# Ledger of designs, part 19: VHH binders against o26223

Target 1, 191 residues: o26223
Amino acid sequence: MKLLWTSQHIKVTVHIDGKVSKMDVLEAIKTRRSIRKYQDREVPEELIDKILDAAMCGPSAVDERPWHFIVVRNREMLEKIPEVHPYGAMVKDAPVAIIVCCDSSLEKIPGFWVQDCSIASQNILLAAHSLGLGAVWTGVYPLEDRVEGIRRLFSIPEHVIPFSVIPLGYPAENPGTRDLFDPDRIHLEKW

## First folded at step 1 (VHH)

Design p42 (framework vhh_8pnl_2)
Fold by ESMFold2-Fast, scan of step 1:
Structure p42 (fold): chain B 191 residues (1-191), chain A 122 residues (1-122)
Amino acid sequence: as target 1 above (191 residues)
Amino acid sequence: QGQLVESGGGLVQPGGSLRLSCADAGFTVSDYYMAWYRQAPGKERELVARISSGGDTNYADFVKGRFTISRDNAKSTLYLQMNSLKPEDTAMYYCARAEYSSGWYDDYFDYWGQGTRVTVSA
């Protein structure tokens, strides 16, 4: 794996299946940026599998895990997404996109699927970044026209709700890192 | 780690009522997320109702308006009041205590009870 950004002062050791790996989780979180320009290079299926594994490892309300994923590699289909998603112009240029969906038949507690699918979406972004890929979360739910458009385009059943469209690829841009820490938003013990 | 003990199950006719109880001998129930789950023959366990340490409640759509989850902190007991029972409510009912008292997203329970059987039949 390529280490995209390394802090000399922050190192985290992760124990995975009896093995010890060094990962800089905090730097991955801090250096992830929305990437909207992609190289003309295919993403291996093995990397998509790792990303989806990470997506499904997120916490969910009452362990309902209502997420389903559509992996889109077909160029014609990717080119149609901007027609139903106004801010999805970059999707047509991506080698692959993941559509995060909620299967409402798996929902145990109404409404919490939104948080569940948000967690899955964020894990996709972080996993992609850690693997040297770029991605961006384009919102679908709760915008009714986008939900309907994506459902129609990908033949998604009525009991399944498309939540987000996440194009992915090897990045063709490097926007740099943001410094977003704001101590005025931290309140100790009381507001 | 405390022992969770469910009681109150039984045979009841459609339209009847039952009140299930879950006693937690080792812990104060108000300190934890508590839940009632059920498992019908040949099916996976499904959440019926949940109550947070702060008293917020959530219900599965299939029991809304019919079941009520509550607790008595003085008795360290969790209840499920079941009204207008249907044959499809037939299942083993399990009481569960969340591993962590904070966070709605943890479904990992450090303890489950033995269950109490509810049969709704004519």
Scores: ipSAE 0.000, ipTM 0.118, lowest interface PAE 16.9, mean pLDDT 80

Design p43 (framework vhh_8pnl_2)
Fold by ESMFold2-Fast, scan of step 1:
Structure p43 (fold): chain B 191 residues (1-191), chain A 123 residues (1-123)
Amino acid sequence: as target 1 above (191 residues)
Amino acid sequence: QGQLVESGGGLVQPGGSLRLSCADAGFTVSDYYMAWYRQAPGKERELVARISSGGDTNYADFVKGRFTISRDNAKSTLYLQMNSLKPEDTAMYYCAADSGYDLYEYYYGMDVWGQGTRVTVSA
């Protein structure tokens, strides 16, 4: 514990349905929703740091941890993302976006970086939700046109692969909860 | 197995009204964002209105103030009240369970669609 890192010890409290609560893991998983409307309000750098810390805590194949992250706050750059990502229209309205990337030079086993970056992306979504923010995963890899579009837009070197673009902000919508549990998809002992 | 079934289309004169309904046949509509889309001859399908399970709504600019989307979660039914109809509203109207509700934006067009109901606005 150091004073320089006191922000790492800030207690997380989430305001849900007019209630302030400490969100447990199952509650976070079950109540997280894709958020595509954001308040015109800046996300503090300290919250982004906490989100990225959580992103890097995911399991990784052979502990390769190939993820790198680009934090985009520049309005002009955010507004250009929909030009190369046809389903990223909401990004232009977000105060910030995180681009999850794979540094292929860190890859220890072929192909597992996709799962690694998926885990990092989901951790970003869950961490954002736990901190009172909303986010949505917009898919980049493996669509070659999107990969190359994002690469050119953000000057990403050839050995780095953009995987996902995740806009986030304080939510300006409140989607209802979903009950997705389907026991017919659970098989005991054998298929 | 799950399928959406639209009804309520028909022929009306300009300035008239229609109410479209969309019923679920095999899945829980109330768990989804629901949407109405339309497709005029020779054009791609376009979003008309969208509603969350919690009741938050979004409308295309060309229908704001004239159309109202609503849902009855107990009946698993979605509605579109269409007022002050114009000839340019003539289209096939489709109900969709919107996969964008809680999926990442990879292929948004993979949502469950109904077969559509025809709306014709002419004198």
Scores: ipSAE 0.007, ipTM 0.242, lowest interface PAE 9.7, mean pLDDT 81

Design p44 (framework vhh_8pnl_2)
Fold by ESMFold2-Fast, scan of step 1:
Structure p44 (fold): chain B 191 residues (1-191), chain A 122 residues (1-122)
Amino acid sequence: as target 1 above (191 residues)
Amino acid sequence: QGQLVESGGGLVQPGGSLRLSCADAGFTVSDYYMAWYRQAPGKERELVARISSGGDTNYADFVKGRFTISRDNAKSTLYLQMNSLKPEDTAMYYCARGSDYYELTGYPFDYWGQGTRVTVSA
């Protein structure tokens, strides 16, 4: 309050448009869709930073947090991903992709890194959606050929396991939302 | 949640055209991603084209400019218009629908039809 009048400490930011829409958590979860078509627009580094912050905030088995992330913006490298991931064709058209990896040296309990990296991957998808971006999870682990293909392409060490490749960008498609609630899958007190 | 029935396959000469149809019997399909896959004799199934519930499309490089995927949500029908057909297009063509899956194997779709045969005369 005492320094309120000091204009040299006041920064004015003007937003013309492009504000990220605010949505509550349940709305974000229910309206997130896999997006495979992207606008020819760069994703700001600040949004990638927010997405990765969200990715690292998931629960982790015995707090091992084994995740590492590779951010890929190089178009030549993005165009090579479909060569080692046959169903990642959309990645070459994305402005950026995040590769979620497990550093096995950080693993405290065998096998739970899969859940940890799944949580990180889903948080990336939800954070991207909340920020007005679209993304899709392309599966790598446990498919041995894809794991080794991605490892080779990005010079990933043997103790690090590539888990998923997530292209993202501003969406160029608008799929409808789904109503997936199935009460027959809910059991009260007993199976 | 319905079943998929493909039709429209047949024998054509190179350069010919065919229109494949896939009906989702008994249900409206507007909320699902839908796709056409094909499988040539002795080969693995491969994605030909996919379409979102909003009508946005994606094509395999080997069919871009020749094939067009579309849907009529009121008729619960998916289409594949195939132009400039080549002998290499000879395959069983499968309709698939899936929703909000992550990409895994190339068969990420939950529901499949029985297929319709396309033969392009050599």
Scores: ipSAE 0.016, ipTM 0.353, lowest interface PAE 6.7, mean pLDDT 81

Design p45 (framework vhh_8pnl_2)
Fold by ESMFold2-Fast, scan of step 1:
Structure p45 (fold): chain B 191 residues (1-191), chain A 117 residues (1-117)
Amino acid sequence: as target 1 above (191 residues)
Amino acid sequence: QGQLVESGGGLVQPGGSLRLSCADAGRIFSINTMAWYRQAPGKERELVARITYGGSTNYADFVKGRFTISRDNAKSTLYLQMNSLKPEDTAMYYCAAPGYSYGLEYWGQGTRVTVSA
């Protein structure tokens, strides 16, 4: 998967309503929903590569970029995730999952890795959505049981912290768009 | 929420055995990994053993082969079978549901184990 990765810096149009179309950034942000039901369809490696490229383009504190990613396609491994992550039952049904990790040896400023990995996780969700896939963020950090369970399942070293598990696939559900704008949460000039 | 209550501690001779129990209100066992910790006087609290809801176990190296952790989900009870006890095992033993901090409700008050002649 790595050999052709950096030479594949291409932009892709998304198929919408049977026609090739592009989703702009604001549309992607406003229409992305958590997807927990997936078609029994393989996700091409080229789409995973595009998603991971997008994940690594997020900002990080003092450019520390502490993220590492584990791509899980093995069905037996996906089936074991719910044993250590009670709210990760949907991972069993996904064709692939991405585990977002922090390599603490890359950390330049203490504590900001959480924000760095949150940004990478959100970029995975938005990139997946823009490519016609569905995904959901399932939380690992800061729940000690989930962190250690995922670490054990995937042989993750002690200096690396599993942050989130993001199953993804072609969506088998279509939740409606939410209207979440709340002007009471916006304060002008002062609280 | 549930309160964890440990029992089964006591005085035992080296080479002896004890079985610790930890009971709760039945809520903590539904989805949580359970663990036994211990703390000797003047020392840090350390992990002894953990068990997932499905029964997968992990042990600290210093008790491996001597202690067995188990759970009965129907009775909402956690156990620690301690065999071949050594003076170094003397400590307060605590059960817990480790994970995101829920406060004191997810820790027991402890049960004392003393191993001496």
Scores: ipSAE 0.000, ipTM 0.097, lowest interface PAE 18.2, mean pLDDT 81

Design p46 (framework vhh_8pnl_2)
Fold by ESMFold2-Fast, scan of step 1:
Parts: sequence; structure tokens; C-alpha cells
Structure p46 (fold): chain B 191 residues (1-191), chain A 118 residues (1-118)
Amino acid sequence: as target 1 above (191 residues)
Amino acid sequence: QGQLVESGGGLVQPGGSLRLSCADAGRIFSINTMAWYRQAPGKERELVARITYGGSTNYADFVKGRFTISRDNAKSTLYLQMNSLKPEDTAMYYCARQLYSGYHFDYWGQGTRVTVSA
């Protein structure tokens, strides 16, 4: 069984019994695109919960799981993000954004939190896509001015590092898919 | 909204104790701040206690030192240990899930009744 629904040029296909084939997962990975235009529609809280659950399922260095997340729905706060993030103009038009943060007190191995938060950020993008939403990763770390601006704007403590700002919503654009496979980047047995 | 199920209420004498439980019959519990609210007859719901996923707690002034909120994330269960119960604690007690700190509570349970009387 399948449940199929469409959100402005993007189809979401899921098995009603909750079963998804490996091919469906690969297709989701291959068809995810950065989405910067959103419909004027609320994102249900249940979908945000599912996305955050997926974000925390990523592997992390020595299982440190240093992630914290700020969910921003307040229009006034969303409108202030472009003031401290020059390439975050689309955030003001999104119904919601997730700020991925690292709590440095949870870090067990110096520096691996960047990889951990990158994994969490990608899982947010992929989970959003699988649920019929669009999202884009806007970079914060390691750009000091953006880190400082986001920290100030959201009252983030000094031991917590804002890593990315991910606006999301129902997509109002469909950029199509990309064929990115490059066999010249694959080496067998040795370089 | 919910698959949250409260239990543990009952009739108890003043000075007695009860332990309330809130079980997640689904996957509501995973990352959420959880809270206990209560509502006495003819009154509005009021926050009793709140606990974040990481275990940070917040209590209403009227229960501080008497009630303890706790959670078992592995079992998706929320608890409220109520000691030194008073007649004014008589109410329906509800557990609630919150995704935003202080902003929005969804997935209310059906409630469990606590009556404190001789």
C-alpha cells in the first residue's frame, strides 16, 4: 500500500503500513533539493517533531550527540535573521526555521561536533523532503560574525555554538533533480 | 491529539501521597518537554510542573517541596510524585507534551482524577 500526495510540484510517496524500500530512500536522497521559496502555509508541529527525531538519529563521534535545536516560528524573530545572516534572506518568508546548535559541554572529542551537527543538519533536510516539505541549509559556523549574530539574536549561551539555520516549509518551487554521480571520484583498492 | 495516557489518581487523605504516571502509547515522548497541569472544578488549567528531555525541572510555587516530576525516556513515561497532599490539590491532572519551551502544548491526555479528603 502507498499514500501519495503532492505539494506544489513535489510528490511524497510513502507506504501506508510504514514500510519503505531501500530504493525509495535512495530516490529521496537523490531528489532532495535546496528550497528557498515557501507557500504561505503552517507546518504542523507533528512534522517538526518527526524531523527533529530524525535529526537525533545520526551517528556521532564516540556517541557524544552534542546537538541542541531551537525551533523558531515567531515571525518577528524570523524577520531578524537576515540582519545577521546576509545569505539568509529566504528565512523571513519561511513559516519555521530550525537552528542546529552544539552544546560544547557534551563534546567528548575536540572538533568532531562539526561533523555531528552536519549529520544532524542533513537529516533535517532529508526528513523534511520525505515529508513533503522543502528546506535549505544556511551556514553559520565557522563564520564568526554569523555565529555572534545568531547567538545574540536567540540568547544562546557562550558554551553553545550555533551551527546552521534551516528554514523550512511547503515548497513554492521545484528546481528539478540533479545527476551528480562522477565515477572519476571512485578509486578501487587504492588511490 | 493524543496517545498520552495518565494513571495513578485516586482518593487520598490529607498528608497522603500519590504517584501519577503518563505513558506514551505512541512516539510522542522522544524529544519533548513534558508537563503536568491540573484543573479543579470551575477553574482554569494551571501548570504544576515541567521537565525537559535532559531533565531540567520547573515547578509552580504552590507545589515546590511537595511534588517531584521525573521521566524515563527509555520507557516513554512521565511521573509526578505527590507528597503532603492538601484538599486544595483536588483536581483532574493532565500530562501534556510541549515542543516549544513555554509556547505550545499539544497531545493532552484524558486526565486522572485526584481527590484529597477525609
Scores: ipSAE 0.000, ipTM 0.113, lowest interface PAE 19.0, mean pLDDT 81

Design p47 (framework vhh_8pnl_2)
Fold by ESMFold2-Fast, scan of step 1:
Structure p47 (fold): chain B 191 residues (1-191), chain A 118 residues (1-118)
Amino acid sequence: as target 1 above (191 residues)
Amino acid sequence: QGQLVESGGGLVQPGGSLRLSCADAGRIFSINTMAWYRQAPGKERELVARITYGGSTNYADFVKGRFTISRDNAKSTLYLQMNSLKPEDTAMYYCATNYYPGSLFDYWGQGTRVTVSA
């Protein structure tokens, strides 16, 4: 049996190191993998700017857009992250990391900043993948020891909550793709 | 719901010691980061020390090597051991906790007064 899709296909053209590549949105979503090994190669600022632009384009509860970002390229600072984040060992080997933060003074609805920052984090991962980079989301919030460790390390003020640390770079591994579609998780009309 | 209650303040001579306590009486916030702040007359409140539920600590530069923050999670109690006290340490000392892990400190005690004078 064959399924017919009535959805329109959206294709995005991106320029990577002078080469033109095409990745449609569904392909980007389905082929993105967590990447923890990076080439010893700098990521251009232009690509970081594009990734952060994409991060800020996510939906946000009552349009509060509470996200702030710290871009870390300093090797000494990257090497200190594993000391306050036990599962962040790969961060020290990345050429750059983005720390996703919530400015609590911008929050309009209590608690929804978590969803907002989750969307921003996922958009960073997808944008990085679409640009030929690899990245991984390392969790900070709601683990208080990690939150306060990252806050201390990067001089983050008390009204700002570090949410995730996302190291990124050109990938030095290819874990392949996954087939995760499970129809048993889809319920029609009612549970 | 419980209340944050500070105790252990008093008058001491320079070089003396005091141990402050903060009781978090059965509040759900006992799993949260705890902090000591102080406010001297005519000054803003300033952070003295923080401790996470897991025991990670941070200190203001002006108390490093003299003050030790600790907690007893089973008793829902926060402590500040203050050694080598200076006249500049004279202030109201407040304990604080947050509502959400990693958020601002929104729940404060009534404070306990520390006076360091010859």
Scores: ipSAE 0.000, ipTM 0.145, lowest interface PAE 15.0, mean pLDDT 82

Design p48 (framework vhh_8pnl_2)
Fold by ESMFold2-Fast, scan of step 1:
Structure p48 (fold): chain B 191 residues (1-191), chain A 118 residues (1-118)
Amino acid sequence: as target 1 above (191 residues)
Amino acid sequence: QGQLVESGGGLVQPGGSLRLSCADAGRIFSINTMAWYRQAPGKERELVARITYGGSTNYADFVKGRFTISRDNAKSTLYLQMNSLKPEDTAMYYCAKAPYTGWSYDYWGQGTRVTVSA
């Protein structure tokens, strides 16, 4: 197979198919699960490009878009992540991980970068799922030891804050889906 | 702006060493992953090594232990240190921006020729 260096924009086939296309999106949201076991198989660079394009399409407070991304494929670096992130043991077994970061110099409204980076992280998870990959969000911010550890491992500047580490790959597990709907959490007209 | 310029190629004997450089006259080094590719006579271009903005590296199996990729973000320069060169390493070597964002452009240099001959 060939890599496309000349097409840097995401190519997505869009179809309009009434109820089927509406259910496709909802079903993707409902069936996405955290995946922590991966096949020993390379993820093509084109798929990572599509995932990162999707991450950058999220809404952002006053369009500040403070996110930066580090793509990690180096096995030695992936193996060091569990040393600074105790619940990131699965990262060393993934073919690739994305570190979602905030450039604090781009923040226009105090505190909203956390929401912006959360949106980018969720878009990564959904895009990966839609492309046949599995992924999991491992938390970094606001745990200072993890923030500092990841910053040091990846030479992240002081004004940039590592937010999440998301390993991804072709899934080697199928945990099934969950029914999480709870009507007691819905209030009509007032609390 | 954004032109990649490779240099450092040449003719060496088997077992020799060369250091390739790729200078960016523009701003493509930013947060982008950079890569070295090569194209041997009669073959398609193949990935040799990649390096992320933060310095994480990946190598093709056929160069592991012999080649080292590195970058200087302040100077917008990418390097490939090639040791223990073999005739099979004879190729045109290209510097490129890796396709990791939908907003990136295709940046290829003109290449630098490496010939390993007795």
Scores: ipSAE 0.000, ipTM 0.114, lowest interface PAE 15.8, mean pLDDT 80

Design p49 (framework vhh_8pnl_2)
Fold by ESMFold2-Fast, scan of step 1:
Parts: C-alpha cells; sequence; structure tokens
Structure p49 (fold): chain B 191 residues (1-191), chain A 119 residues (1-119)
C-alpha cells in the first residue's frame, strides 16, 4: 500500500452525532470480507483512481510491475462476464469491475508476474474496503477457458494475460466477522 | 494432463542447421510461456530459450546469436531454429510449458526429440 501524506484512505461511518469512524490498517485487513451484493449506486471515478494507485504500490519482483488494469463500467460488458466466467454471476450486478492483467513483455524475472498480480489484486480489495466499498476476487488465471473468454470479450492483446476480475460497489450485505487465527500454523525456531 | 509433441531432431554435421517443432495436441499452448530445454548425457536439464505468449524472448548465453525461438499461436506450435550447430549442442531437446515459480503439478513436458551433432 502507498503511504500518502494525508489520511485519504478511510472508511467513513456516519454516527448520530455526526462523528466519522476511521479504519486503521489492521482493522481493514481483519474485517475485509468478500462482497457479492451491491447497492444501485455509481462509484465515483476519484475512488477508482485511489484504488488503482494503491494497486500499483505493491511490491513486484525486480520492480517489473507488469500489471495493467481495465476498468469496466459498461452495463452490456458487465452482463457478458458471467457467460465466460461461471462463478462471476455477481459481476453483472456490480456498478464497476476491474480486470487485473499482466503484460508479459514486462517480465524481468520469469513467473513472478503471478505473485505481482496477486499482490495488486489484494491491494484493490483492501483499498476498496478502506474506502467504504465492497469487492470480491474472481479467479481467471490459471484457468485457460476463462483467460481465453475474458481476452476475447475485452479485446485483450495476445501478450497480455487477464489474471482476475474484481467487481466492486457500495455493499448491500454484511457477512459479519471471522476469527481465523490458528496458532498451530506458527512454528518457533524449527518446524 | 497435456500432450506436447516434439519433432525435427536428427543427426547433423558441425556447422549445420535444424528446426525443432513442438505441437500442442491439447489445450496447453493457449496462454502460456513456452520453453525449450535440453539434457545431455550425465548432465542436468538446462533452459535453452523461452518465449511468452506475446513473443518476448530469453536465451541462454551458450545459444545467443545461433538459436531463434518463435511461436505460431494460431497453430499452437513452438519452434527452435538452430544454426551453427556444435558438438556441445548434442542433447535430448524438450518442449515445456514454463510457469516459472508456479506449483510443479501445473508444468507440462514433452517426450523429447534427439539432436546429435557429429560427423
Amino acid sequence: as target 1 above (191 residues)
Amino acid sequence: QGQLVESGGGLVQPGGSLRLSCADAGRIFSINTMAWYRQAPGKERELVARITYGGSTNYADFVKGRFTISRDNAKSTLYLQMNSLKPEDTAMYYCARNLYGSHPYFDYWGQGTRVTVSA
């Protein structure tokens, strides 16, 4: 995540007295949930810009930064995504989706683009959550039929690989909290 | 499980040329970085050349200027043009889908094609 001079990356919750609650980094990480139901509200371009700025601030192998992003707001295009992605039904109901892509011509260290694009995808999810939006990662790569379907649908060049489709919007569901800490997965000094 | 089939190997004189081909009988070629590896007797398998879906290439130092890797995505075929062949190029050559740093069970290898450079 990019460190900005101002506290612009916050989740705003209005209280009865008009006070605003801010989400810190640990709270954002622990409370982010996959959101698949969205309000019928447009997401302002300025919030998408902030999310994409955060996506591009992730570490990448040898600073190759191979990611490219397609921002999809067109209703007809969003409605076609479930035709090529069986588990992407919620995308048609989202006001916007971001497609995370890898430009393979930017590879400096072979294979690490998968990790680079995973980091970018996770930053999109965390940034969206911190800004009061909900999002979900729907997998594209390494499923060849989904990669081909998304490439054809969005006229993606041969040297570019679609990695994930992330619909986002103002959340219309609250799935609650999770307690995922498992001390059995922590080993001190040795396995 | 995928089917990669190499062809074009054979016996050639030093200084000669060969063109290897690798055809995808299934679906593996579609979006993946493809590579040529080789293995000489008693040695480990080593990378010769790689090419991304978009055509970006990487070559081992010992073949730069002599070998050219290319692909035809419409035909799902990978090529290796080998010029100025040397006895040291004698090896079994393998076509591979190269998901660098990816989980091993997603890697696919062909059965190989033999190249012998001698009189």
Scores: ipSAE 0.000, ipTM 0.143, lowest interface PAE 16.2, mean pLDDT 81

Design p5 (framework vhh_8pnl_2)
Fold by ESMFold2-Fast, scan of step 1:
Structure p5 (fold): chain B 191 residues (1-191), chain A 119 residues (1-119)
Amino acid sequence: as target 1 above (191 residues)
Amino acid sequence: QGQLVESGGGLVQPGGSLRLSCADAGSIFSIYAMAWYRQAPGKERELVARITSGGSTNYADFVKGRFTISRDNAKSTLYLQMNSLKPEDTAMYYCAREGYDFSYDLDYWGQGTRVTVSA
């Protein structure tokens, strides 16, 4: 009688380091944490490819898909990011970082590129987590000083806007999981 | 970042109790998830207990049944009631406000309060 009111979790099998792991979508979303400490261990190119594939699968306003990505593995370049991003100190210690950018020439409707790039950034974080990696979203847009600093550092043309810098790697910290559910933020039928 | 002020630490014998407090001078305390972390000498900072803005709680396995996290939104204060204290609970205890600043999931830390459990 009450079985139809119970939640059914969908289980997904994922291959991580030659082993099969079970993680449902809700578990992945709820257990993802910002990771700022990384092992001194290379992230395989194949995992970066999977993460970027997932990034591009997000919904996009009028299907404009304005996102472009810069993959940074060069140690000298990673070490320079904290010079132009005050909260990006952890990037210098990451094996790789992804810079999410908007190509404004692809924009079909003004302003929605921010949402498009936010979706791409979140998909990078979730995909990294699902693959046994840790990552953190460090904000660039809309802070003009950070936008200009990142643009200059990576020779980004003026029609392209850097949105976020996401360092990632194998985690060297375990902050645990968060329980952020707040029923006071849910309104039934109206405010 | 000096907005969170921890207190209530001290020296206590095994099996004793302490209550830690964290006062947040911020006017928007009620909308944040809050947490207690600890750091023992030579170890990394680890999560002890977390409480959402709605009051849901989460505890590390090593403190379940012994510690209780609570909040008073009217006083902008977070609490940690610690019972049945063990020598391995000896650490600096930190209050954190989660989701603060312009970086996602950037924790806003207090200065800490020291707990020593000694035979």
Scores: ipSAE 0.000, ipTM 0.142, lowest interface PAE 13.2, mean pLDDT 81

Design p50 (framework vhh_8pnl_2)
Fold by ESMFold2-Fast, scan of step 1:
Structure p50 (fold): chain B 191 residues (1-191), chain A 118 residues (1-118)
Amino acid sequence: as target 1 above (191 residues)
Amino acid sequence: QGQLVESGGGLVQPGGSLRLSCADAGRIFSINTMAWYRQAPGKERELVARITYGGSTNYADFVKGRFTISRDNAKSTLYLQMNSLKPEDTAMYYCAAQGYFSTPYDYWGQGTRVTVSA
C-alpha cells in the first residue's frame, strides 16, 4: 500500500502483486449473504450512486426499464418501515435503505415488471457486496398490505408499485458461506 | 406476535383429537409457506408440519399418519387436524409464516397449549 498526500487531499493507492484486484464475479455471487446487522457508519453517496448504476444495468422485457428507486436516509422514516413491513425490523437500524419501485406507465408488456424489478434488486445486493457493504432484500410485492403501507409512508403515486425494501450498510455480522450446489437438480439433455 | 393468532388447543385424553387454527389478520400468510411448530416444557422448538401456498405438505416422522395440515388461502387460515393424540404430543403449538425471499427469520404466533393426559 502507498499513500499519496497533497496539501488538500489524500490519495491512497493500493499496490497488489501485478495489479489492483477486485472481487471475481463468481466469488461475489457465491459469497453474498443477507446482512441484517450494520455498523454505526454512514454509507457515502458515491457508493449508493454506483449501486444504483448497477441496478439499472439489468436486462428488462422489451427494454421497458420500469424501475425507479427511493433512497431513504432519514432516521424517522427508516424507523416507520417496520410498522408497515413485519419482516423489516432490521431496516430501522440501517444507515440507508433503497426502495425498488415499478413505474407502471413505463410497462410495455403486462407482468414482466416483476422480473425487471427482481433483477434490479439482485443487482443492488451483488453491487453492495462487491463494494464491502451488506444488504438484505425484504419483500413488499405481491403482499397488498405491505404495498399499501409503503406507498402511503413514502407518498408513492398510484401508478407506481413498491416492489422491495433493501436496507444496507457496513456489515456488523459475518455469516459463513453456504454450499448450495445440488447436482440432482441438473438434468442432462432431457428431464 | 402481532398478527398470527392460534386457537383450538386444550386438554384431551390419549387417543383423542383436536383441530388447531391459525388466523392472520394482516394477511402475511397469503403467499407464504406456513408451518406448525411445537415446544414441550424444557425442550427445543421442533417442526411438526409445513405447507406451501400451492398445498404441498411435509410432516415430521413422529406425526405422519396422525396429523394433517391444511390451509384456506381465501380466509388466510391455517389448520392442523390432530388425531390419535399421545402424551408425547403435549406442548405449546405455534403457527409460523416463512419470511419472503432473503428473509430467514419466521414470524411466530403466541401459541396455543395442547395437553394430552388421562
Scores: ipSAE 0.000, ipTM 0.110, lowest interface PAE 15.7, mean pLDDT 81

Design p51 (framework vhh_8pnl_2)
Fold by ESMFold2-Fast, scan of step 1:
Structure p51 (fold): chain B 191 residues (1-191), chain A 119 residues (1-119)
Amino acid sequence: as target 1 above (191 residues)
Amino acid sequence: QGQLVESGGGLVQPGGSLRLSCADAGRIFSINTMAWYRQAPGKERELVARITYGGSTNYADFVKGRFTISRDNAKSTLYLQMNSLKPEDTAMYYCATAYSPYLGQFDYWGQGTRVTVSA
């Protein structure tokens, strides 16, 4: 924020890291599930800031970091997302959504922005889970109608590409455990 | 929706030249490989030329040495310079996004611009 001050993360002499995650990294990865039902409870701004900080820590091609984020809390705007995103019905019931965008003017190597924004999206999902929240990645790019619908709805400039819409909140569902390990997909030394 | 808009077609005599332009209004495809296709009346669409974002080009054998594909990434515009035109080049010419390994097979097409080569 260049014009607005927030003191949530800053002390006079030093940055203070938030409390360490209570689950280890492997547990977070293995237990994260897509959450589409949310409690009627606001997500504190401090948690959104932590999630966005984690999103920006992802690797990017040639360190281009082309991501920008729109944080949507306005209920009337959240209610309009399903009109331009057929599989985004759950967004209207979320207390907040993050739209991950690519600023194409920041791109240094063609095409890798898709991978960069995918990494940012996954980091949002993992960070949310580690903080006790639930989230789901709803796809926007490369579906032309969704890209243009989201662009129009949020006044996104021509050189910026909306990539994903991620609603999040305190979970109101607990999906079952998944055992996804498939040894047939692992090839030793050669195909 | 994004829109690819072709222009520059017209009527020209054999041996003449035309320059086609394609404006990528949405920018969403301008970082990808761009292509020119053509479709003659009653025939299937065929690839004329491709150009990657970095400028690498491929041409169909029937236009090699006569047509030049180029792009201006700052203006989000694709061009096709057509020289030594023949009656067989008569077709509707379309601008499209070609295959991208990051997107899979995804073709987005413009409305076309008509080229007629006749004496």
Scores: ipSAE 0.000, ipTM 0.079, lowest interface PAE 19.7, mean pLDDT 81

